# VHH binders against SET domain-containing protein 9 (SETD9): the designs that were tried, part 1

All scores and structures are predictions.

Target 1, 299 residues: SET domain-containing protein 9 (SETD9), of Homo sapiens (Human) (q8ne22)
Amino acid sequence: MPGRLLRGLWQRWRRYKYRFVPWIALNLSHNPRTLRYVPEESKDKVISDEDVLGTLLKVFQALFLNDFNKQSEILSMLPESVKSKYQDLLAVEHQGVKLLENRHQQQSTFKPEEILYKTLGFSVAQATSSLISAGKGVFVTKGLVPKGAVVSMYPGTVYQKYEPIFFQSIGNPFIFRCLDGVLIDGNDKGISKVVYRSCNGRDRLGPLKMSDSTWLTSEIHNPLAVGQYVNNCSNDRAANVCYQEFDVPAVFPIELKQYLPNIAYSYDKQSPLRCVVLVALRDINQGEELFSNYYTIVS
Unless a header shows other numbers, all headers, positions and changes below count from the first letter of the chain; Kabat numbers aren't used for antibody chains.
F, E and O are the ipSAE of ESMFold2-Fast, ESMFold2 and OpenDDE, as the mean of both directions, binder to target and target to binder. V2 is 0.75 times the mean of E and O plus 0.25 times the DockQ between their complexes.
Where letters were taken out, [cut] stands.
The coordinates of atoms that the task and the answers printed are left out; those that the model quotes come from them. Centres of patches stay.

## First folded at step 2 (VHH; from d02 with D31R)

Design d2a
Fold by ESMFold2, look of step 2:
Structure d2a (fold): chain B 299 residues (1-299), chain A 120 residues (1-120)
Amino acid sequence: as target 1 above (299 residues)
Amino acid sequence: EVQLLESGGGEVQPGGSLRLSCAASGFTFSRYYISWYRQAPGKQREWVSTISSGGSTNYAESVKGRFTISRDNAKNTLYLQMSSLRAEDTAVYYCAKEVYDSTGWPFDYWGQGTLVTVKP
């Protein structure tokens, strides 16, 4: 059925064009965000890598503590110094409850988006885009996003530029290309989903997860991991976020890696794990949809 | 050189039992977390069980109540007692020395594995 196949490709292209910004084919292939350096006070990045790391650690620690009573398998594998850190943090938060001898079965568990709001002062979620026929988008659902805040993460399997992605890239609008040629496959369906889950299982260290796979489900544990649904800016929709690349440092806490929504395709120690965050270019009010100023597609 | 040598694999009927052993040398066995993993044909390797240096145990959901991990620090040996075996347990079983630090890099040594086959 040739007509059904062509119809499928056309529908994919229609969604694809909102996430695809073709490189200029003539003599220049550049993006204002990443290809030309701003010479004066401005930097290639909106915020420092230290600020990105600090924000992720703050959010991930809050998510971990929110689910602490279900972390017993992970805690059993941690050094006692790390376990005592979390027990001290919980004791400070729950001092009054212990003194009163009161208990409730589920008092300590909030939804992840509530934790995000309590931690950063805003929350985000995917919903039907304000662009007709664009499908999904990402919105600020609660609070105010200040300029320079990390608002989202681009999830997916990370491929080094020499690694085979031949097969998963066909008809895939969720491929993000980093400046150095690293690719992130943010597709939460089909073979891309299978590959991510396979790599997640491969890298498990006993009960410790080295990445978050819940972004592939309807109940995500890291509420930042919705960046693959952020639409590109357009003629009538100015960008309010930009992409910023971040390499996970070696000192990243092992118990928090379960919230990183990225995993390397190859199991080797040659390069740090690449993540991509989305950073606010201005204050973003409750109810606004996020639009990015840069998006790369593998051709 | 760090060495891990698995043994005790073989064929069993469903509901049968096997005891796997892993002889360790070349490192201070009692200081490390040691794990069992398995790999079924055509599948990626999956975690089965871990025992900490202090003797605390953890199990994958698929084997809880049927498998028991233990260690003998005097003999530098890790064990996996498998009971109530099913066809789905057919795999090559590996022991692994865990290196555990804040970097999250995986353990650096695996054994060669021992084959367990559970007849349909």
Scores: ipSAE 0.000, ipTM 0.216, lowest interface PAE 15.8, mean pLDDT 75
Fold by OpenDDE, look of step 5:
Structure d2a (fold): chain B 299 residues (1-299), chain A 120 residues (1-120)
Amino acid sequence: as target 1 above (299 residues)
Amino acid sequence: EVQLLESGGGEVQPGGSLRLSCAASGFTFSRYYISWYRQAPGKQREWVSTISSGGSTNYAESVKGRFTISRDNAKNTLYLQMSSLRAEDTAVYYCAKEVYDSTGWPFDYWGQGTLVTVKP
């Protein structure tokens, strides 16, 4: 009996040797508050996967170009064809600026929120919730969010259904459960933070970051990575966003992975990375707080 | 080959209306986001509007309530209905499609543009 347990532990240790905290997590009872019920899978998606991907790539590319001067090491790892494409994009942007400003083209780096606004026509940010004692919420800070738009991403460590979640999941309000049993730990504190950072370090390929860890800090690089702070709807406040699952395709640009706010717990490259986006159920005005519904009602 | 061809530009008086069209070919039009951009003389190209494959729309604040983006997937055509036109709307308007190559690189394809001039 002790030998099987030790072998299991050893196998797990080998699989997670790059993790700072080896935890044997028991599949504890899922928090019903994080459960998503979808009566019909085909009707669960508000927008297509292609639209989700398109939105993310558009935003991430804009962020990358905005921070291009900091991407020299990453660029050195990319094929010349890719480098040239970025150079071309920059040239077009600069030509437009030179025409406007006789002034010294200080590569004006914009804030991530400003990039988001310029790219999607709206911005979102964390602020004190309008709900009493709810803590943080997410607001539309500028512009209008149109119905069907990706408005945020749920950041965190992704656990497969067969993977034990750590003890940090107990009492953790930031655990999100996907329809297929995949779990995302969106907690930015404590053990959850440590686990995410550990995995991030594990998957790093030299200068190439394979995920965004800045969502764990006050200096967020991906302004969409605030979805864990979206509060649930109430009887008094109807949901204006819903959760939608998205698997990152294998052809996702490697230089843009640095903006993905999710990382797999296991080093299994065979499975696509699961992301969860928040999609607007209606037009959302500037100043409105986002409220989510964990249940997809098929009307 | 992806091709985008804008049309419908011209001269219009302030407060007038104009409808732009973009004919798309070389790809499955119905599966992609399509956008309008514009570039005024001496200014940077700016985003105007986008419509998703599912029909969701977004607008720049400067055109919100005045412009309407739409698409006809059967005709592979994108439209921009412009109303209450202002002098500041004077620009070359471009249709743009975002695509990915086999390496996953996102690219924007642009048409040649169509000129809209708003003057008394």
Scores: ipSAE 0.020, ipTM 0.492, lowest interface PAE 6.0, mean pLDDT 83

## First folded at step 5 (VHH; from s06 with S52Y)

Design t01
Fold by OpenDDE, look of step 7:
Structure t01 (fold): chain B 299 residues (1-299), chain A 120 residues (1-120)
Amino acid sequence: as target 1 above (299 residues)
Amino acid sequence: EVQLLESGGGEVQPGGSLRLSCAASGFTFSRYYISWYRQAPGKQREWVSTIYSGGSTNYAESVKGRFTISRDNAKNTLYLQMSSLRAEDTAVYYCAKQVYDSTGWPFDYWGQGTLVTVKP
């Protein structure tokens, strides 16, 4: 009899896509409404990979342009053709502003959050959660998040299913488990932080940063890289976002990789970098906190 | 090969309405965000609106509340419903799909455009 129960639990466990392992162990019994049921694996994705990529590139390019003056070292590594394209984009932006404001071309650098707003029509940021004792949460700070929009990214070190994460996982509430067993450590403290930084340093190609490490700091360059602080939904607060896995394609602009908040634990050039984005399940108003389903069951 | 064909343009009075269409082919339409742009005479091309695969929409401030972007995935068609049209809305309207070159640089593939003229 105990064996059947264990098998049932194991089977159920395998059906859970997105797991915060420490949280599951403690809270499985208390909030049945926190489970998202997806009937088919094919329906798990709310938006296409192409759409995710397009969104990320749009945001990252905007960020790059905003910080263009700080990108001189990176630009020196890029082909002239790519540099020219960025110059062209900048010229267009300046012409648009000059037509509106006879004022001096001070390339006003905007905050990353403002760039996000300008690019997507909304912005998100970390703040104290509305949930008691939850700590940090993620809020829509400006604008309206439309249904299907990418609203955040889950940052962290990416571990393959065969890679050991035992030490990093102890007491770590920020371990995200993908459907295929890939794990993302989104902890910005302790050993997790050290590991991420180490990997980031490892993968650096001179001035080219191959991942974003700023999410580990108070000066975040990618405003989307706050997904680890999205709280779980409750009976009183329905999920308004969901997790979606995304593999970064091989043909990704190298200068934009600096905004990817994920890095592989092991340097395997053959495997695509796994990212997880959060996608809006409905329209989300300004001032609303983001809530996700920590547990998705694929039936 | 990606193909985009705009239609529905014409002459309309101020305050009037017009619906533009963009027929798309050469790619899985439902998987891609699609955008509208416009270019007025003597002006630079400007972004108007985008609709993503998940239904997410974005609008330029100049058209917000007046224009509605939508898509029919079954017909591989993008729409732009324009209302409360103004003289400043006079332009050639283009639909665009983002594509990538060999370096991953994103750029837009454009249709031929359709002319919208708002005049009394």
Scores: ipSAE 0.510, ipTM 0.801, lowest interface PAE 1.2, mean pLDDT 87
Fold by ESMFold2, look of step 5:
Order: structure tokens, then C-alpha cells, then sequence
Structure t01 (fold): chain B 299 residues (1-299), chain A 120 residues (1-120)
């Protein structure tokens, strides 16, 4: 019976820093959903967690300012120092004094995709994949993505290793598995959608939204939240993005939490909220489709 | 305490070159993206360029191809190499790092700036 040799193989696997994911045959029969596994990418980290945080806050602040006319209930709950900073930023940005008018025909708001472009120098969006019969993919629609830029976020409900997901995971190709066993269910349909919306409603604090639910709709507010539709690399399509796990710090601006496209399944927020971003492995030109380095285990 | 100190500004003729420096202290420089901004007299502050912790860079369209951002993590110093300077590049140039207050609000930490004057 092999006992100690199996222990040696596990230790050698850890030395290579590649993710060892047990290959288990889920129900992949006639309506197939490929089981995804994620290699260990800790040695291939492209940017620091501090850069990820800074980028997200920069984008989320820009989205908040663009949508300022719809934030009045949230602003009433914020400290005056925070509220005044937003008002100062708006005054500088617009070059005008008409901030109290009931109708702002002279003050336009941009679409979220345009805010992304103005903030990061590029935009991404879903479109029909360049892979035959792959359905949706994610493309750079405007600008150039530099190597190391955060280009997308993987949305969905976050399950800790011990939490009951067994039921939603059956036949679900949008389950992302983190290195430590945390799971993110990025399916925007069916039971997955219902669970996410339930958790989102559960965690609201009056007008304060603790996560973004608009990625489940046709009018998304966080344009980065399209990562569940990024297709895997293949022999014909080399990866140009990688996944990078990110824990949201406990001291995160409460008014910006509305743009985080993730929410914990458990109401007990004793651990940080896990997010996953997609980071460019090289410069990516306008018109290119994104392909991840996430390998699918298929027999 | 975060500190940023810009230097290297001065007068230059059109088409000339300057190199700006930003000495940083009070944080782990290599782990953060750092940016250059500029403000011309009577105008609002404008983003110029950013360099990420991994070395990737991005530029405003108005300076692309003429300016090069770089960093020396061993010296905790950010640089901006400016070439083919034009009159419209006249501004006070600032380096900036995003920081957070006690409520987690993002808040820019700016240096005092260094003046670049391109004579007509």
C-alpha cells in the first residue's frame, strides 16, 4: 500500500508552487460544463496587492463621482469630511457653479465604460467570442492595456472552504477555486443569481450597498465586473491575463463598497472579503480578446 | 509619514529636455504605483503619467512619445524624462501617491511641486 510515497509527492508539488487540485469527475455528461482548476501562481504575481487596491479605489471613486446625483441618500450617512471632499472634487472637475439645479441638462454623466477609459486608459466589454462556438468573451474595446494593469474582476458569491456550496456547484462552469479553497460562484443565472441577490439584500445598511449586484443585469455599474466571461487559453489562443486573488482591507471606503462585485455567503464577516482580479500579462491592443491562464481539467 | 520631494524643474527652450526627480520616503516605495501630475497657471491639475510596481507605464495622450516615466526602487526615486518640450508643457509638476485616512477614504499625498517653464 502506498502511504509515505504519496506524502512525498505532495511535498514535491508544493516546492514547484503550482496548485495541486484534485481531479474529481463531476457530472460533465451531455450538457457539459468543464471543471476548472487553477495552477498556483504565487511566483507569477504581476503586481502588488497595494497596486490592485489603489487601482480599484481610483476606478470606484471615478464611478461614484460620475453618478453623484444618485448618491444623495448615501452621502447623508457619511462623515462631513468625506462628503465635502466629493463636493470639492465635483466643483473642480466641472468648471461651473450650478450644482443645485433640479435639472442638469448642461451636466452630463458618462457611461461606466467611458469612465473606465478616462480612468485607466482602456475599456473592456463582453462581445461574441473570437472562438468558434464559445459564446461570450471579453474584449479590449478602446485604448491599450499595459502589462500589469487590472483589466477585470471575477464577480460572484464567495464561499469559504467549509461552507455549503456542494449544491450550487453541480454542473456550474462559473465556479472559480482560489488557492486556499475559497470558491467564487460567478454564474449570473439560476440559483447562483438568487443566492447573490439574497446576500446583497441581507448586507445592505439602509441606503448603503455593501456589494455590486448590477453585474447580474444588462446595465452594469462596475465595468470591470465581466471576468466570468473571460475564456481560457488554448493552443490557438495564448493567455494574456492572469488571475490574482485579493482580500479587501477592513478599512475600505464604505460608499465605494457598492462597486465590489463579490459578497460573502456567510453573514459572519470575520474574514476579509475575497476578490479576484484579472491582470494583464503583456500589453493588450484594442480589439483583442482576453484569455486567462486558467487551465480546464477535461478527460 | 509619507514625504514626496520633487526637483529638476527650470527654464528650457522649445524642443529641449529636462529630467524631473521625486524623492520618496515613509512607505515601501517598490510596492506602490506612483504618478506625475501637472498644473498650468489658472488651470486644473492634469494627470501626466503613472508607473506601476511591476514597471509597466501609462501616459496621457498629450505627452505620449515625448515623456518617459521611470523608477529606481533602490533609491526610492521616481523620474520623469521630458523631451521635445513645448510651450503648453509649462506647469508645476507634482508626484503623487494615493493614501488612506482612518475611514479608508483614498486621499492624494502630493509634493510641493517643481516648476517647468518652456520659453516661447
Amino acid sequence: as target 1 above (299 residues)
Amino acid sequence: EVQLLESGGGEVQPGGSLRLSCAASGFTFSRYYISWYRQAPGKQREWVSTIYSGGSTNYAESVKGRFTISRDNAKNTLYLQMSSLRAEDTAVYYCAKQVYDSTGWPFDYWGQGTLVTVKP
Scores: ipSAE 0.007, ipTM 0.453, lowest interface PAE 9.0, mean pLDDT 78
Fold by OpenDDE, look of step 9:
Structure t01 (fold): chain B 299 residues (1-299), chain A 120 residues (1-120)
Amino acid sequence: as target 1 above (299 residues)
Amino acid sequence: EVQLLESGGGEVQPGGSLRLSCAASGFTFSRYYISWYRQAPGKQREWVSTIYSGGSTNYAESVKGRFTISRDNAKNTLYLQMSSLRAEDTAVYYCAKQVYDSTGWPFDYWGQGTLVTVKP
């Protein structure tokens, strides 16, 4: 009996070590490729915030349109001007489909991954990592990811540097640390899941979801919300993506917030919501696994 | 106000080359990705190419290897160098920037376009 427990723990550790920040930190000297060097003059951004925002809104809008029939309650809360805009977009899409497929208006709902492909020209999904004992990884499933493209989002509960995260952090390989000390708990299990759901429930405005909780399930609505499963690069596997912090602007379509995979631990309407996106460092081909550089060193 | 003005269109023979320009104003050009689209007669508008703020580029499969997107941030100008042109490249070419209204609603702002005709 004790042997099975130990084996289980060891297996968990083998998987966990690739994501365990202290372990990574201790092994940085052995894995120099895990370090990203950012010049002091650079704001540590590979792409502009404007490009990040543009990409997210494009994807989220496409998702919303794809699920339009399920958004009736949300639509009822939106101004007529916004509703009209969505109707116009749908009309254009239907006209395009009619022209191309002569097929009956079957409101064909696509999978989120398909929407991603249609929107950005590539898709990503979680699968078994190519790294031994790493567990899950993220792969380009279709298309080509161009350099500079947002390829994923790191989901989770966002903690300010002064907020307690002690219990959530114990044995949690999915804690992401931002440069300014902000933490994102991307764990989809245990207490982390409960905390996220609680916050999600707290911030909900009737039918309006202010964050995406579906990343905690097998049926994700935002296909980008898989960034927590991106493995760190190694000496054998160079990083092809990097983390980039993004603050959601105050002006953001309220109906699209349902696709944001992040939520603030504390209810603070005055602080922008921190998101972390993964950005391609190079062109990434179909079938390739994403690998991130975990540590950024400002030089 | 965002403004995009396409130019450089014209008639060209198959196999020929043409360079399109898009003059941009009303925004910080260097901070935004900009795209080319085209619309052939009787067809839907299709994406051609995008250049990101960092200078990375992406192309539709139909134009890959033949078209080159570039930008001059100092001039706020987007370019599309087209080579090995084919009859199927005949279209109105549009420069596009994603913009947002006061509510954060995203939409594409398009120029008036420039016509490219590839014919023998």
Scores: ipSAE 0.633, ipTM 0.856, lowest interface PAE 0.8, mean pLDDT 87
Fold by ESMFold2, look of step 9:
Order: sequence, then structure tokens, then C-alpha cells
Structure t01 (fold): chain B 299 residues (1-299), chain A 120 residues (1-120)
Amino acid sequence: as target 1 above (299 residues)
Amino acid sequence: EVQLLESGGGEVQPGGSLRLSCAASGFTFSRYYISWYRQAPGKQREWVSTIYSGGSTNYAESVKGRFTISRDNAKNTLYLQMSSLRAEDTAVYYCAKQVYDSTGWPFDYWGQGTLVTVKP
């Protein structure tokens, strides 16, 4: 009966007290969309982590270059080898501007959705779902999505298995549970929004943003960050995407972290940042809604 | 390894036409947008056209209505159909794809190019 065991129980109680409060209980059997969870039997990845990384880097670099005129303070903080590469690209961009003068959109002010289309050959956006009672969904708005393409990212604050999320998880349909128990709170409203913004501000180093907070707004800078609105498949709506977990490697370019739509709840840098991408299970045509093949459980 | 091989260049009269091809290998061609660029003697490389993975296209204003970009995903081949050619279209034409080194740093991979000459 050591006091250490009782002390450990009190620490868990203090940290997760809403899990054990008897009057705060949810009927988990009636809320299939409350907490997204990948079944243990679906561990196979559709594409490699290298392909996910390469895709994110291409999109994020294209977004960065599109907004290059606003990145000068960030550039001043980069190693000279990296800064020189961007300055070379800037010199080419300035010399090429005259050839594009008749274009309806300014090269440095393209909408993020157009950058996505130019980079991946398709674009996605949220809109009213084709399911009558589902609210929002995510649609392919331009182009064709080939099988195996990264189509979207699941945004939100990332909680390790033991971290205190219980209050935010009550009635929250945007909680995603990773295979190892890591949680992502993708709710863009209420206390979830406040927590994400607080963590974003905490981690900011001067002009360097370590995550994207614009997915919480009407003007999203990373157009992939709409995955929290992808609806589950059903017998009448076959799945066309799956979730795939991705840990951000240490070599990830610091100037591109501003487009990662995830941020760790704790300031413990021992664990890599967890992201979740959505990957196409088949070719997806323009105009189609995305549906995932995973179910959720209220925690 | 990524490989891009342009072909189909040559000499034509003003108002003539040519079709350029770019044979691609070393990557999943259908997943990526691919672009054409051109470089006239003594000038900087300039963007000409892009075709997206979904088949949508975009053109520089100077070639819109005269050039048509297309792709054949079964043959891993990019095309540029050029019509109503003008002296200003004289250039080496390149297809280009973004690639990454082992540290994740992106750079453009260019083919050798194919020369298009529009006679005066």
C-alpha cells in the first residue's frame, strides 16, 4: 500500500478528473462521429512517410513563395545557405513578372486554393455536405485526385495519451484518436479554438510561427487543413480517403512550420509533432465529396 | 531518378506549327503538375504553361490561344502543341518538375531542352 501508488492515483485524478466525475457521462453508443479512431486492424499505410513529407514540403514551399513579399523578417533568421536559395528564386520571380502582367491574379497574391491546384493538380474546400444532416463536408473543387495522393490534413491541438483533454472532449465531434492514443482536437470553435491559439502564441519565436492558426478563420492559408470536416463513409457512400499518421521530422524546414495545422499541447520537445493526413483510396473526380473509412468513439 | 527528355523542336515558318514532347520517368507522372518553360538567346527562362494532375491547364498570356498543353498519363508523356508561331517564340523549350535532395530541399529538374526556331 505505498503512498507512491496513492499519490499516482491523485495525480491522474487531478489531471483527468472529468473522466471520473460520475455526473459527467456521455452515451458513447449514440455518437459515432464524436471521436475519430483508426481501428487496430487498419495499420497499413497507403503511401510512405517520405512521399507524405515530399508532398507537404512542395505545397508549403509553394505557399511560402506565393507570399514571399511578407516573409522578409523570417528570411533574415534563416541560415545563409537557405536564405541564398530563396533570394535566387526571388531574383527569377522579379525578372519573370513582366511576362505574367496580363494574368488576372497577381503572382505573389494567388489564392491558396490555386497554389494547391498548381502544385498537386487538384484543390479541395469545405462546403455544405451532400448528406442532409451532416452539416459541412469536403469536396474536390478542381481537378482530379489520383489514388495515393495526399488530399487533406486533420488540423488541431495535439495531446499525448496522458494529457488533460477530458473537458474539451465532452460532446466534441472533432476529436481524432491516433492508433497509439494521441488525440487531435480539430474543433475550430469555443475553448478548443482558444487553446490552439494560446499554444500557437506560446511557441512563436518572434516572426517565426511554429504552426498555422488560420484554419481557425475564414481565410485559410493552408488549403489542406480542412480534414476535420470530412464525413465518415456509409453503406450508401463508399469511402474514398483514409487517415494516415505522420510525425514531423526534425529536419523539417523551420520557415515552413507556419503551414502545419497542428501544435502540441505541452511544450515538451521530446516527442515529434504528430500530424494526420488524408490519402486518396481511389481516383476522385471534380465535384465529389470526400468520405473516410474510419469510425469514431466518444472518449 | 527523375528523367525528362524533350523532343520535337525544329525550324518552322511564321504561322507554322510544331508539337513538342517530354518523356518522363522516375516518378509517378500522373500525381504531379508539369510545366513548360522556354529560354530565348540572351534572355531569362520564362514560364510558358502548366498542366495539373487533374488535367486543368494554365498559360502565359503571350501564348494563350496559340499553344495547347496536354498529357498522356499512360505513356508518361507531356505535350505542347504550338500553333501560329511567331519569331518571338524562338527559344529552347524545357519541361520541368520539382524534385528534392536528401535533406528535403526542393529544386527544379530540367530536361536538356529542344530548340524551336521560327524563321523570319
Scores: ipSAE 0.000, ipTM 0.181, lowest interface PAE 10.9, mean pLDDT 76

## First folded at step 7 (VHH; from t01 with V99T)

Design u1
Fold by ESMFold2, look of step 7:
Order: structure tokens, then sequence, then C-alpha cells
Structure u1 (fold): chain B 299 residues (1-299), chain A 120 residues (1-120)
């Protein structure tokens, strides 16, 4: 009975493959698992866009508060009502830790991974994959990931369907293809890195950063931004996460945009910024590696 | 605009059960995660449980196996089935929903709460 669904998926892929074969051939010239896409059956969302937004804002707000001492220039640009709300949140936090000795000596910034754990009850990080020859992977380092939790984000420069992606695509295993043809280049090296940093600098408004560029460095500020290293499932390793596409709403706290690990290639306000999150398909225990359900291109 | 009305609290003996309800309005209930929190007198408000829009659930360790969160999207109602109640479960229980002001600022909207008292 499940055979109809598998056959339907393959037929849709054949039509899809035919349409984009020249582009796909260029992207797979060296790496047989380089094109990531989700089957139409897997496009169904495990959680609503509202839940994704709520989770990201909760994490980003916690990251902002953890780094509050370094946010003074950004705070000066915010409405007083927003500044006051952050000050109130800090006051509540300090009440919870008033029993700590030498309070002024305890003003230490937690690592972003620790903030993630305190906020969501789990943390993730990249490490050497448990699969031979896969290189990097992403692991649950602390806590338990409940089914339906947002566990990661796929970073990178976002290209609309009509936008050219030429030299960035050659030999690039980190191109992610959205269902509507939007591409995300998650490569943290070479020309891809340069393009992302250029777009980040272009869109910056003084001290206000419109995207996170730290996923390109060894000290990432958004610990969710490791999704480009999540490996495919296989017969030996069942998928435990799926991809969900998410468009950033127009009303988004400007001071929190610094944690979005995506940026549009063209400066265009007609389309919302596309992000991609990874969502748990089941409970995932500490120490487990993340594996996604997607297919490679068949040429 | 958002309204959350808790009910179902009361006094109960240790080992007893209660079911709390939270009637919701002013938003598309089915699209949002909703949480239960509790606050004992003189203590910090603590998270109890969350149910996500997709139906998945998560629990604080102190209540796992004893409490069950559920939702009825047709009635816009959140439930917390509490069993094997202990003295430390005595608290005011709140349902909470993350919401946003006109600038996109996220905040938790809280109900008035319902008191649960587990007699010693």
Amino acid sequence: as target 1 above (299 residues)
Amino acid sequence: EVQLLESGGGEVQPGGSLRLSCAASGFTFSRYYISWYRQAPGKQREWVSTIYSGGSTNYAESVKGRFTISRDNAKNTLYLQMSSLRAEDTAVYYCAKQTYDSTGWPFDYWGQGTLVTVKP
C-alpha cells in the first residue's frame, strides 16, 4: 500500500530533474549527495510557522540578553518601550540569581550553546560524523530533543529563482533547494563565504546587523546555525529531522535579525527572507547524530 | 485581545487527580503552542508543560508521567490532567501563550490562574 506514495515521489522527481538537469549536473559534478531537496510528501509541516517563529524569537531574545553588555549601540536605536522591556527582563533574571556570591564578579557571558540548553532544554553542535567519509555531522550534545522541536537552521545566502548562481555553485556540496526553487548556499568557504559577507555588509544599518555572519567563523553566536552539516539518512541511519521552510515576517524585532543566518543575494524588499529550519521527527537523545530525510540527484 | 481563562483548580488529597482547563480566544488557537506554568507562594514561576501546534508535548521532569497536557482545537481549550498529586504541586497554575505587540516584540500573555492545593 505505501508503494503508490514512493512511486509518486519518483515520478515527481523525474519531472523535476528534467527541468533542472543542466544546473543539477553542474552542482553534482564532484559530489553525489550535494543537492538537497525535500520530497513533496516530506514538505508537510510538522509544526506551524507560528511555532517556528515563537521558538526562534525565544532563542534569539535569550542570546541577546546574554550579550546585553555589548548591545548598547543597538539599544540606543530602539524605541524606549523596547529598551524598557529588555531592562525589565534583566531585572527578573537578576532576581532569580540574587543568592549568588559576589554578584558583580558573576557577570559572565554564557556560551551560546549553554543559552540554547537553558532556553530549549537541549543543545546541538557540529562534530566528526559517525558515518565513514561523511566528514562533519551535527549532534545533540546536551539534553533531550522532543519531537516537533526546532533543532537547527540551514545557514547561507538566499537566491531567488531568477537570480544567477554561477561560480558559487561549481563543486559546491552545500546548495539547498527549496520546494519553490529558492536556493540557499550554505558553504562556509571560498566564494560562498565572500558573497555572504558582502551581502551582510551591504545590508547593515550602522550597528544594526540584518543577518548573522558568525556561522562563517569558529565562534558562532547562533548555535542553531549548523544545519548545513546535517547528513542524509540512509538504510543504516533513519532520519530524525526534517526541513521546514520559513519566511521571516515583515514585523520582526530588528535587534534580533543579527541572529538570522540567512541573507538575500539581491537587496529586494518584494520577497520575505527565506529561512530553513530542521525539526525533530521524534525524540532525540543526548549523543545522537542528526539525519535528515532528503534525496540526492539522479542523473 | 488575547484571552486565557483557567479553571478546574481546587483542594485535593495527596495521590488525587484534577483536570485544569484553559479557554482561549482572540487568536487562531490551533496554530500556536500553549504552555502551563505554576507558581508556589514566594517562589519563581516555573514551566510545567507545553503542547505544540502539531500535537507533540513536553514536560518538566518533576511532572513527567503524572501530568498530561492536551488540546481541543475545535473548542479552543487547553487541558492539564494532573494525577498522583503531591504536596509540592500546590501552586497557582497559569496557561500562557507567546504573543506580539505592534513592533513584533514577543511577550507571554498569562491567564489569571487557578489555585491547586494538595493537602499535606
Scores: ipSAE 0.176, ipTM 0.601, lowest interface PAE 5.3, mean pLDDT 80
Fold by OpenDDE, look of step 7:
Structure u1 (fold): chain B 299 residues (1-299), chain A 120 residues (1-120)
Amino acid sequence: as target 1 above (299 residues)
Amino acid sequence: EVQLLESGGGEVQPGGSLRLSCAASGFTFSRYYISWYRQAPGKQREWVSTIYSGGSTNYAESVKGRFTISRDNAKNTLYLQMSSLRAEDTAVYYCAKQTYDSTGWPFDYWGQGTLVTVKP
């Protein structure tokens, strides 16, 4: 009899994706409404990978342009054709300003959130959650998030299913489990932080940063990299975002990788980097907190 | 090839209304979000509005409550209904589709634009 129960639990466990492992063990029984049911794996994606990529590239390019003066070392590593493209973009941006301000070209660097707003029409940021004792949450700070929009990224170290994460997982509420068993450690503290930084350092190619480590700090360069703080939905607060897996394609611009908040634990160049984005399930108004379903059952 | 053709621009008095159209071709229109931009003389091009494939919309603060973006997927046409027009709305209006090339470089397809002039 105990074996059947264990098998049933195991089978159920396999059907769950987007797991926060420590939390699941404790809270599985209390909130049935927190479960998202997806009938088919093919329907798990709310938006296309192309749309995800397009959004990320748009945001990251905007960030890159905003910080262009700080990118001199990176630019020196890029082909002239790419440099020229960026220069052209900047020229267009400045021509509009020069006609108005004879004043000192202080390239006003915008905050990352402002860049996000200018780019996508909305911004998100961390703040104290509206949920009691939940700690941090993620809010729409400005604008309207439209349904289907990428609203955040889940940062962290990416582990393949065969890679050991035992020590990192102990007491870690920020372990995200993908459908295929890939794990993302989104903890910005302790051993997790050290591991991420170590990997980040490992993968660095001279001036080229191959991942964003700023999400580990108070000075976040990628404003989307706050997805680990999106709280779980409740009976009283329905999920307004969902998790979606995304593999970074090989054609991803090298100069924009510095904004990717994920890094592979193992240096396996053969496998695409797994990212997880959060996608809006409905229109989300300014001031609203983001809530996701921590548990998705694929039937 | 992606083509966008804006139309409907013209002269209008302050407080007036105008409806812009953007005819799209060369891609599956219904699958993509489409945006309106505008560029006033001597100013940078600015985002005006976006309509997503699911029909959700967002607007720049400057046009919120006055402009309405819509789409007809059957006609592959994007619209911008402008009301309560102001002098500051004077600009060339562009429809845009965002994409990326084979190298991952993001870029927008743009139409030729249509001029909207708001003057007494």
Scores: ipSAE 0.361, ipTM 0.723, lowest interface PAE 1.8, mean pLDDT 86

